# Ledger of designs, part 26: VHH binders against Probable cysteine protease atg4 (atg4)

Target 1, 320 residues: Probable cysteine protease atg4 (atg4), of Schizosaccharomyces pombe (q9p373)
Amino acid sequence: MELMARFLERYLHFAPTNTEPPGTLIWFLGHSYKIEDSQWPEKFLYDSFSLITITYRSGIEGLENMTSDTGWGCMIRSTQTLLANCLRICYPEKQLKEILALFADEPSAPFSIHQFVTMGKTLCDINPGQWFGPTTSCSCVARLSDQNPDVPLHVYVARNGNAIYRDQLSKVSFPVLLLIPTRLGIDSINESYYDQLLQVFEIRSFVGITGGRPRSAHYFYARQNQYFFYLDPHCTHFAHTTTQPASEETFHSATLRRVAIQDLDPCMIFGFLIRDEEEWHSFEANQKYFADIVQIFDSEPQPVETHDDFVLDENVEDHL
Short names: E, the ipSAE of ESMFold2; O, the ipSAE of OpenDDE; V2, 0.75 times the mean of E and O plus 0.25 times the DockQ between their complexes.

## First folded at step 13 (VHH)

Design v2 (from p6 with S54R; framework vhh_surovatamig_d1; at its last look DockQ between E and O 0.03; V2 from the best seeds 0.00; counts 0 for: pae E 15.6 > 2, grease 24.6 > 24.2, placed apart)
Fold by OpenDDE, look of step 13:
Structure v2 (fold): chain B 320 residues (1-320), chain A 122 residues (1-122)
Amino acid sequence: as target 1 above (320 residues)
Amino acid sequence: EVQLVESGGGLVQPGGSLRLSCAASGFTFSSYAMTWVRQAPGKGLEWVATISGRGGSTMYVDSVKGRFTISRDNAKKSLYLQMNSLRAEDTAVYYCARGYEDWFGEFLSDYRGQGTLVTVSS
C-alpha cells in the first residue's frame, strides 16, 4: 500500500496535464468520472493503477530459441492485458494471483506467451518472434479459451468483418467476451468513426481496446474527449512463473499515458464482456451508437466471405 | 506515525441512527481517500463507503445506499459515517481506513483503526 503513495507521486509527476475544463467526463470501461478541477480525479488514478498490465518479459524458459518477447510481443501482451482485466471484472472474487497464474510465462499456463506463440503458428502460420495482428490475437484467445474450459469465460470473435451473429452467440453460455477485430481507416482513423469510437467507452460492457500504433500495441481503457488512456506493454520485467513469481508491482502501471485519437492506428480489437441476458440486451440496445464498429445479425450469410480487410499485414517488417 | 481512531459506536435499535467518527493523524489527511469498512461476527471485512481526499466523490456499498452518508472535514482531519435506518445486518465492528476500493472491488488500505462496535438489536 506504500505502493499507492508512490503511485500518486509518480502519477502527479509524470501524468499529462489535465487541460479539460471542469465538468468534463473521463470514461473508464463504461463508467465515468467527473472532473471537478484541473486535477485528475483520485478515483480515476486509483482505478487506472489497479488495472492489470502485462508487459514484456525476459528470462523466459521454453519459448523456442527465445528468452524474451521484447520487441515483438506487444500485441500478445496487450491482448493478455485485455483478457486479464476482463477476468477481473467478471470475477472480482478471484484473487489477483489466480488470474495472473493464467498468464504465467511458462508453457503450461493457459494464456501464456508460449501458448500464444504455439497457437499463432498453428492457426495462422506465424513464426515465433513475429508480431501478431489483431485477428491472429483474437483467434488465439478464442482457441486457447476453448482448450481451457476451467476458465469460466467464453470468447466470441467476430470473424466475418465486425459482425456478431445471434444464432452463434446463443450457443455459448454466459459470460462471453466479445472480441471484434476491426480497421477504422488506412493510415489513421477515419473521422467518420470518431463519434462511434468515443461512444464505445461509454458502454457498460466495454472492457477495452487493444491496438494503438503499428507494431506497438497498447491496451486502451479510458478516454477524455479525444484523448485515450492506455497501458504500455513495452517495459521488460523478469518472467512470472509458478515457481518464481514476479512482483505484483510489475503488473501495474504507475504512469498515466494518453494519446490523441489522430495518432491512433486504425487497426484495433474491441472487447465487450456480456455476463447475462440482460447485459446482452443492453449491449444490443446500445449498438446503434457504434453500429459501424460492431454489427449484429441473426445468422451468418451463406456463402461466408471472409473479408480480410480488417487483417493487418502482420508480416510487414519495419524496414527501418 | 499514522493513527486512525474510531468512535461513536454503540447499541441501537432497528431503525435508529448513529454517527461514527474517525480522527486521523500523522499524515496529510486531504491527500488520501478514506474508507469505512466493517466486519460482522463470523464474516470477513466488507467495504462500506469511500470518500475522495477532497470530498468531492463518494461511493457506497449497495446495501447502505440511501441510509449511510460518508463525509469528511479536512480541517479537523476527521472522517464521519452517518448511519440512518439501521438494520440488524449492519451489526459489525466498523473501521476507519486509509485507502480505496478499486475498480474490481478490491480494498486497498495501508492503515486501519482499531474499530468501533455497532450493535443493532431490539
Scores: ipSAE 0.036, ipTM 0.464, lowest interface PAE 3.4, mean pLDDT 88
Fold by ESMFold2, look of step 13:
Structure v2 (fold): chain B 320 residues (1-320), chain A 122 residues (1-122)
Amino acid sequence: as target 1 above (320 residues)
Amino acid sequence: EVQLVESGGGLVQPGGSLRLSCAASGFTFSSYAMTWVRQAPGKGLEWVATISGRGGSTMYVDSVKGRFTISRDNAKKSLYLQMNSLRAEDTAVYYCARGYEDWFGEFLSDYRGQGTLVTVSS
């Protein structure tokens, strides 16, 4: 009767065991689990399988002349996954189906692929079916979140690469999702970032990484030493709509997937959720341990705001 | 063989400060979260604070927030607890532990030192 219990039983019975020594920690979104033996900790498996996973869909209506995002939508889907799990943390009183409705594959859903595609064209001149890069994905999330009154969340996208400005943050209400699109190397992650990347997973505010390249983007939520656990959006399921909702099973992964740090793509969006002043001060006090990934300054010497953001704000609001 | 050795305990008056240290050996210190646990006379163990293996995350029991600071120096394989604004209720044997608090707040420790006594009395 419990979907997570069924996934757990199947995984423990048939899956390969943990390869890391007993006593090491798994860091899951700023929390830890200790490996006691060759089996995975049951709570880690439960929490991993409970994460919302949003994947490619088929049978989508109203997406211009396309009916699927297979092959081009994985960055959007991985970004939806990050946002959905962030909203679960912000609003734990909401039922899973309420959160999933926000991501339905229909134009009226505030975080649908339709809304991402429309916003990407409007903000960044990205045509439907084209690759959504990290910066475009972050900008779309920020604008779409501002338009959704049911689950208030301010999204702050880093400026000038990876910079966060205190004077800009002081103007907004909590909760705030910080999104930092950055690149940690040319072809692979530069080894100088390894320790900092490991540190990020230990931060209580951490809500994950979406990253990759065309056809190869993922959402990363946990690590064990230099192995990173991820959710894979490259499975295609039928569309989730109000009139034909997809089964809950299609929004979860029943397996653990991990990748060695050597095989990670250096193109990443880091997500941090700051729910109050105490969490901000904790994040700020520990930022020095990953200062090359996230930079914090008092004020921006060269603001990047444009007139297009204001005009789009007026136009997009009419769709609600 | 894992070894944890605490020091820095003693007698202080209410409102005073102490800094506890823990020297670690026999394992890769930076790979493990470290924890301070205390036991008041006649009481059970109480989790006090945890710091992640590389120092990026700290957690405290509510009764010590704002007064105690956990820190570590991975190069020296040392764990610290700075205790300020001490109260009589802080009187306890303080233990350095290799371990963690799980998501539900249960403390799980595989190794613990012998402890150092902190007495807060006038």
Scores: ipSAE 0.000, ipTM 0.186, lowest interface PAE 15.6, mean pLDDT 82
ESMFold2 (binder alone), look of step 13: mean pLDDT 83; pTM 0.842

Design v3 (from n1 with T97R L106F; framework vhh_7ubx_2; at its last look DockQ between E and O 0.20; V2 from the best seeds 0.00; counts 0 for: pae E 2.5 > 2, grease 25.4 > 24.2, placed apart)
Fold by ESMFold2, look of step 13:
Structure v3 (fold): chain B 320 residues (1-320), chain A 121 residues (1-121)
Amino acid sequence: as target 1 above (320 residues)
Amino acid sequence: QVQLVESGGGLVQPGGSLRLSCAASGFTFSSYAMTWVRQAPGKGPEWIATISSGGSTMYDDSTKGRFTISRDNAKNTLYLQMTSLKPEDTALYYCARGYEDWFGEFLSDYRGPGTQVTVSS
């Protein structure tokens, strides 16, 4: 079998500088690096800068009467970022340009902003140009992924809040992307979640967190102590299309960005990629370390009759 | 500014040997992984070998056992020792500052102009 390495030339900036002492671990998508001396580990830098970052775009055609998602699309772009990097992990044989084409800013691309907007209207009655909440994002990703046969990926969105049911997972083929939309506090992360949030980054199946509020949604991929590294969708590049492809540089960060845990928004979607039975069992064995973020049960409870005096009211998760 | 300058290329007979050098300046050489890449006429770039900042080496299968990458951090110099050269090794050889990323691609931010290696009778 032929495995060809691709050689890419990009100008990278190795800034900002590390502030944590030697011996500190960085956790990147379940893998760790140790700070030697005062410098960022070079492997951490190149791994970070290899991640696809999908940002706001301008000059978009076919998006009703809009030409840009600047100011309203950051949850969509952060969700696209999570999905794009997940697909790169699942399908390493595909060229980067093939993955990026799935996210082109044109109606025919299966994970385009056009498809998200259309699906958000269809599934959740979200009008084009309105903010895309985490529940809407999860539902759209699941439906759009089902419609894309070229890169099969089953997306399992947590049920009844943050629950995953074994009997439902046993009926689907790997790979499976688990998406858990949840809120870890009211205005900021509740301190009771801090340890669990830190431990999630140590899980091999972890593929990132997308989350935030309007104008502040990001994709989080690594942490060091209580600092969280993220990809920022809030810059605008010209649209990426089949006939006018954007430069690959517009899909990559050239600098590190981090935020302290106190400044994180509590509205999050957790992503875990499960590629086979062994990875599922490993994920199950580790769930106890973040049991308030995700729960695992054997089967979903059957609906019970609702008495007229008592009604089950569930909040719409778009408000997380 | 970062600069990389290759040397040591030339014409060599099949079965011969050649040592390429890459002089680095404008950055802390010892802190960066370094890579050799070659490009034959009409073909895309082909990764040959990488040496990490810590000295760990990786090689493409087609040249493994014949080519040796090394570095001298005191002289800010990267080397490629080539032996048992074949006509198909004819190419322009570049050194590059870069490393394998999370997805198995080799990213670089600077490369030299290259040195020509020609293997023929």
Scores: ipSAE 0.383, ipTM 0.704, lowest interface PAE 2.5, mean pLDDT 85
Fold by OpenDDE, look of step 13:
Structure v3 (fold): chain B 320 residues (1-320), chain A 121 residues (1-121)
Amino acid sequence: as target 1 above (320 residues)
Amino acid sequence: QVQLVESGGGLVQPGGSLRLSCAASGFTFSSYAMTWVRQAPGKGPEWIATISSGGSTMYDDSTKGRFTISRDNAKNTLYLQMTSLKPEDTALYYCARGYEDWFGEFLSDYRGPGTQVTVSS
């Protein structure tokens, strides 16, 4: 606890300079910070740090013939990051250690890299060590959630044109994580989606975006103007297991990173956490502001075909 | 050893003001962020405000504009100026070393015993 506090102090002390004008808002998972001066709001920095970031790991046992997911696991790790933070938001009373245990680098952990690899093979015929696409990642999360009812979170994946169907959702108990794999352009995000993309960050139920980088996946959690802040999984830490737990520090990002909207990859997963009927109504009411990103219909008209729109290339490790 | 001692609480009428103090000892006060939290009967702890080692302040929306956190490093003292107090502000107020994170988890290793604030007509 003390170590983390000291670390946070250092993190805050060495935060990068805010280059945006005063008066600008930072939207952080549906909440806002006001920029009063040329400095970052410290609360924003701290909150950024406090987010769980699940990165590459080495020394993994029981992962086929592999010992690391470095070089191929970025989509999985970023998806884990989204899910982990979603769970923390949903269940703030749960200890961090408990949440992290769900993502331990052990075959038995419900949302382990092992389970993702296995599920990817089973559901989508993805061979171990291959990159996951957005759709695959979502499908894996959904199935893994279904297989672990002790994790009190249902996952609903949009599988047809970014559509959520009310009749399907009505059959799912709260809380439910909505995952919307989407493509908002070919090489880059179409400018027609810019405003909607920005608006998503203002939605109360928003729990982040996975993907969004060319040839790599990050977790995007905040935005300021057209800049998006992200957690980067491309740093390898030693495996986290029950018997050898990794340092808690390895699950936090000590660096504030952002990218401009123009530099985002159009393939992304949007996450929204709906915890009750009120939040659903709120989400539905606000859906009009991002209607091209998420569609809501009463019922599914036809059987759904799932496609992964891209395969990510792994970038060089970022050790910061 | 680390010690935090709150003072300044009491009974006040709605619309009134109070200034809480927290005396810190046993550590380099100036090197730590400090936080005020409160806990009302039957409720969980609620974050109020944090002040960094550098003096930057953060506030919960519920108390923002009414409460002001400050510190005097020379005196190893943390302050909470409360104005426009409401019955809803009735709680035990704690001084803590550290932060509350985005998820409401307190990254604090030490807190005081608290000082009672009661707002009643």
Scores: ipSAE 0.073, ipTM 0.506, lowest interface PAE 2.1, mean pLDDT 88
ESMFold2 (binder alone), look of step 13: mean pLDDT 82; pTM 0.822

Design v4 (from n3 with L107S S109F Y111H; framework vhh_surovatamig_d1; at its last look DockQ between E and O 0.49; V2 from the best seeds 0.00; counts 0 for: pae E 7.5 > 2, unsure alone 63.8 < 65)
Fold by OpenDDE, look of step 13:
Structure v4 (fold): chain B 320 residues (1-320), chain A 122 residues (1-122)
Amino acid sequence: as target 1 above (320 residues)
Amino acid sequence: EVQLVESGGGLVQPGGSLRLSCAASGFTFSSYAMTWVRQAPGKGLEWVATISGSGGSTMYVDSVKGRFTISRDNAKKSLYLQMNSLRAEDTAVYYCATGYEDWFGESLFDHRGQGTLVTVSS
């Protein structure tokens, strides 16, 4: 009770002013909130807070010659954030603690920073301590998921542009996380993609965007008109392990942050969770609204090599 | 001391209506989301409905949508549950609780009252 009160107070204190007119909708991972006045809907704030945010950590053991991912781990952490929230959606019966354990800062945790670093080296020859690009991050998630059948989730990565192939999806069982690494412009998002980008947030299966900020990666989970709300991984907390768990509060953001579409970086990963055939059909039916962001074909025409040419620089941000 | 006192339960015929009330004290009522939960015989706690502190947002479990209405009067520090078109499966002890259900369906409650029994039977 006290935590929630403090949270709301903090959110209200640090949140940007809601300047959008009444009647406007906030889209939150395919759901909507109606704006009744110039205030933020309380439910939107509660739900925003309830999302898992996985940030930089210090005091990490067994991570090569490093003890922290501060300064290089933002793409990994934002990707972890996307995956963690996806898993919560996919498996609501699992306790938060159980989900967080999958991302513990120890080598044995299935989706640990250690596993990402190791997999990055193995798959893409990324040296420990180097920044991950979108494609590398997606590939790591897919492989790590395959290695951990105890958490049933197939991860499908678009490896030929933004194309999804039906014949490849038909070979896997539900649930499936679709990850689409893409670039929607050069220096900024091309305006031709604006409407489609807005529409993605209205899709029921949407589970967020990773990246989207210049020289850094965030997790975008909601939008109101041209404003996109995000979780920031650039705060360093002490490592979370099975034997020494971090406070649950370190996995939540009490600050509401948004950025205008014009200020977004065009390099990003789109995530969609498909849990059954019905949801697939729904996704496919709605794909027309964002057809330039995600394409669906029957089969891959020819093998394509994946390249991860995008490296995000870490922003110098103050640690809370 | 936080106190939550439920009232309004009773025996009702299928299709009937009841209005539950919860009197709250010991905390700043308007600052907290409030929730109704219920426990049927032999079953666990089930979330029913939640209302935000301001009353501007409401949430319902699917089985009661269109039939139940949660509301609050912050001046009176009272929570209400209007229950219409009651069914046998609605039979349960209903509890008033501080807290909310998060985005993932996790119910986070700090306090709960003694409950009031609702029996729907012909």
Scores: ipSAE 0.276, ipTM 0.666, lowest interface PAE 1.2, mean pLDDT 88
Fold by ESMFold2, look of step 13:
Structure v4 (fold): chain B 320 residues (1-320), chain A 122 residues (1-122)
Amino acid sequence: as target 1 above (320 residues)
Amino acid sequence: EVQLVESGGGLVQPGGSLRLSCAASGFTFSSYAMTWVRQAPGKGLEWVATISGSGGSTMYVDSVKGRFTISRDNAKKSLYLQMNSLRAEDTAVYYCATGYEDWFGESLFDHRGQGTLVTVSS
């Protein structure tokens, strides 16, 4: 039987009802569902359960002194989740098992935890087992994607904070995944960002948010009013390899999880998939509705030679 | 073993009607949403309509709204598609399938029948 249909059957028998009034919209990666009664729309449940969820694994071989990422890998797993679902959108002709093989828990898989750990050490000096933060995640995804010619995807990481530069994008081929690591507050999301955060979920190119604090990272894919639905990487399954694949069930969540906006961590990576020029122009036209989250400029400012004012040499008086 | 058998296709004039049926066996029919998809000559699969397991919720592609009606009889393990005001562009092989359309834009239904041909022509 179809796995998603079995998940739906189980969820409808045991799940809490929707608490929002009839007529309320749910926004799911730029698409919406209308609530008709006190029940969740079956299509929304099916779509939610169909998303790939990559979680902690145990029995991992070749991961230095470790056999599991339990307790330290949730940012990596949430980032893998964003990337895996993005690749499914980008390459709809590929079977699910082909996408999951890219994330196998073995060194040869291009987006394995092994590759993230190695790249995190190489690019950002993060040792195996250390918390894998948003900046490290973005850098690793960009480099790992460049190294995988069989599934081409250019990853553009925002520059100078949250800036995207048109002249830099003109030099790359589609598809492009835009990653914007942003902090929307100190301990919680500043209320000035609330409307912009809600609007991001309505954007057709939106492919999700990875974010959170150490040991508490998640992937966010939908919202209903100020409630945000997420996939939880904090359960442990046995390792997935190409010769001993894990059960398909371990790559899906069979329940809805949500959190109120007041309880969201302000540390976030926003993902947008741009597959062609038309999608770029659509994203560009909508950017004004979340202008504090991402900025678009024609060209990067030229380096300022500010350090000339602070250079010390043997003849300091000659500099003045 | 899941089995789905479509019937009710045929030749019809524009503006005519047909009623498609799908007999299901090998699974708990009432527990699963059911879908009609179609494939026009030389084209890919197109989602047409979906009905929830209970029969309480229906969805349709815009091009058939108001003309087609999906229904089910859970006691008889049967799915139906009433097609009215048929047009030449409705010509296709129609398939009965379990579940909903894939979120990622492809209609990948692992359990579907052999299809029934609907031809709309003068």
Scores: ipSAE 0.014, ipTM 0.423, lowest interface PAE 7.5, mean pLDDT 83
ESMFold2 (binder alone), look of step 13: mean pLDDT 79; pTM 0.798

Design v5 (from t6 with D31R S35T D59M; framework vhh_surovatamig_d1; at its last look DockQ between E and O 0.05; V2 from the best seeds 0.00; counts 0 for: pae E 13.3 > 2, placed apart)
Fold by ESMFold2, look of step 13:
Structure v5 (fold): chain B 320 residues (1-320), chain A 122 residues (1-122)
Amino acid sequence: as target 1 above (320 residues)
Amino acid sequence: EVQLVESGGGLVQPGGSLRLSCAASGFTFSRYAMTWVRQAPGKGLEWVATISGSGGYTMYVDSVKGRFTISRDNAKKSLYLQMNSLRAEDTAVYYCARGYEDWFGESLFDHRGQGTLVTVSS
């Protein structure tokens, strides 16, 4: 509790102003807080400051000719943040230090930036140091999670844009992290998605959004009306390793950051954690309220063959 | 089926103590935050305290801070509320609630028990 008490004391000295009226709900990863006066609820602050935030690091060894991901790693770090908080929910018996060890800045850590970079090259031909896109991030998380038997988590990446297929999910064991990479507009979020985007934050299985800023990636965990609260990966701390662990403080934010919906980048990854059959049924029952963001079907459609030519390349992708 | 069974309620004098217990079954207890809520006569539900699945986070409504302590034993699938320095205003039915909520915005819980009555009077 001492770390959280320190954060709360700092908040009292540097608190941002809550501009929304009393009675307004704040939605935090499917949970709500009611504003009873003009102040931020203590529980909301504690929950916000307790989230793991993984940011840029310096002094990284074994990352080819680079020692830092400053300037290019923000999508990786925001994706690590989503995954780390998901694992905390999924395995509450694990101590924070055990979760953070999985993300150490060294090649042996299963979700290290080293592993993301290697997997990005393997799966998507992304050279080390290049910017990671949302689709690359999702594919990497799925593969890296499959390789880590110590903390089992199946990652299902949406097919054909935003589709989830029941027959594919019925074949895997819980827990399952659903990742839906999508765009909700061209330059900004199309207003037709506004209500659905707000409703996603009310879903119990929701574990956050990576993306959404015009020029950079963030992790979004809460909203109040059309304001979205996020964790910012764009500060640099010294690398976290097994032999020289970073201070726990470098994995937490002590400030609230928010952005209006009009300023969100439309490029997003939606994350939903399904831990058992009860949670699946609840998610499925609510999907109708954000049907243009996430679609659920019984089975993946197969292409209709229209000619005699055979596919000669085993790497051809068929999206029909 | 999710089952939450509260016990330990009763009649106490102001300044007295009670310990409430909640036995949980039908779900993976350690994976859920657990909450105590209460309903005073003629009032709506009031959030009292929440504890994280691991037990590493606790939070209380201001009116009970320093007097009530929430705790859990994940091995025994049990939730507790130690209530000290009780006041007449603490008179209520106390409910054990699971911290899981669906999209419809159920408060801090998605299931609750039948409740146990705490009466604080001379």
Scores: ipSAE 0.000, ipTM 0.152, lowest interface PAE 13.3, mean pLDDT 81
Fold by OpenDDE, look of step 13:
Structure v5 (fold): chain B 320 residues (1-320), chain A 122 residues (1-122)
Amino acid sequence: as target 1 above (320 residues)
Amino acid sequence: EVQLVESGGGLVQPGGSLRLSCAASGFTFSRYAMTWVRQAPGKGLEWVATISGSGGYTMYVDSVKGRFTISRDNAKKSLYLQMNSLRAEDTAVYYCARGYEDWFGESLFDHRGQGTLVTVSS
């Protein structure tokens, strides 16, 4: 409760200057805020704070010969962040604690760092302590979801480029999380994708992007014009377990961070949550606005396995 | 014991104004964010406005922005909601609550008053 005032103060203190003109919209996971002046809307700040941020953890038990994922776990943590927030959106009736329990830093938690590490080894022969690529991360999420039916979320991963196939989706039940690993350039995002990338944030089913700066994974959740707001996993907190729960505060970011579109790494995972047939139709209808980012086809012609498992290096968090 | 007691509700014509009050006791008032929520007939609870413990930060639902003002007097342990330019759709029981609602719609309220009825009708 005291956290609100402190977080807002911190946000205001560390937030970048809003240089965009009044009347500009901030798009937040398909929702919008109107900027009336040069200040940040408090609601936007508060909503940003409300998002789950899963960061590095220390004091982890049962994680092979490691006790921390600091230095290698950023893609996993950012993916967890995307999934956690997706689950919150999908199941608003579930308490925060219940959601966080799914990501506890213990082997038995369905989406724990332990499970990711194990699955990464199993699916992609990634050794414990190594960085995950986007494709590996997506595959892990999909498999972990499949093996945990108690979490009613199907995960569909675009495995053939950025293509979604209707016949494959028709075989799965809602809700479905679409994960689309994609590359929108070589060194930077190609300008030809700029408008479409901006448009993705306006889609109601949009649940964020995992990607970020070169060799550093973040979770992107909002944009204002060509600025993208993100959550940074590179802060280390103590492990969260059933017996020793971490403070809830450790799952929130009190720092508003943004990056210009020109500075984004072109390798990204797009997430969209489809909860029913109506939302799917809406998604299809809106797909025309970002058709080069996500493609929809009736069926897969021939399976071409393309693995875009780039390694992200751990970067030091920029401390303001 | 934490207590929240709302007052100031009543019948008002469209375009009219009303000021709600909430008297708080049983806790350090200034340390807690306070929120107004409302429940219209046949509808669920809706977040209206939140104010930080210090009063330095306020947030409003879009539909009331520019019309409603949340404020507090920490010395008097009181929360206020000034409602101007009232509309029929503002008709609801208004509750004072300790805490806030997050973006996901989770109510992070640990205490709520009995409410005060606001009826906007011609």
Scores: ipSAE 0.437, ipTM 0.768, lowest interface PAE 0.8, mean pLDDT 89
ESMFold2 (binder alone), look of step 13: mean pLDDT 85; pTM 0.866

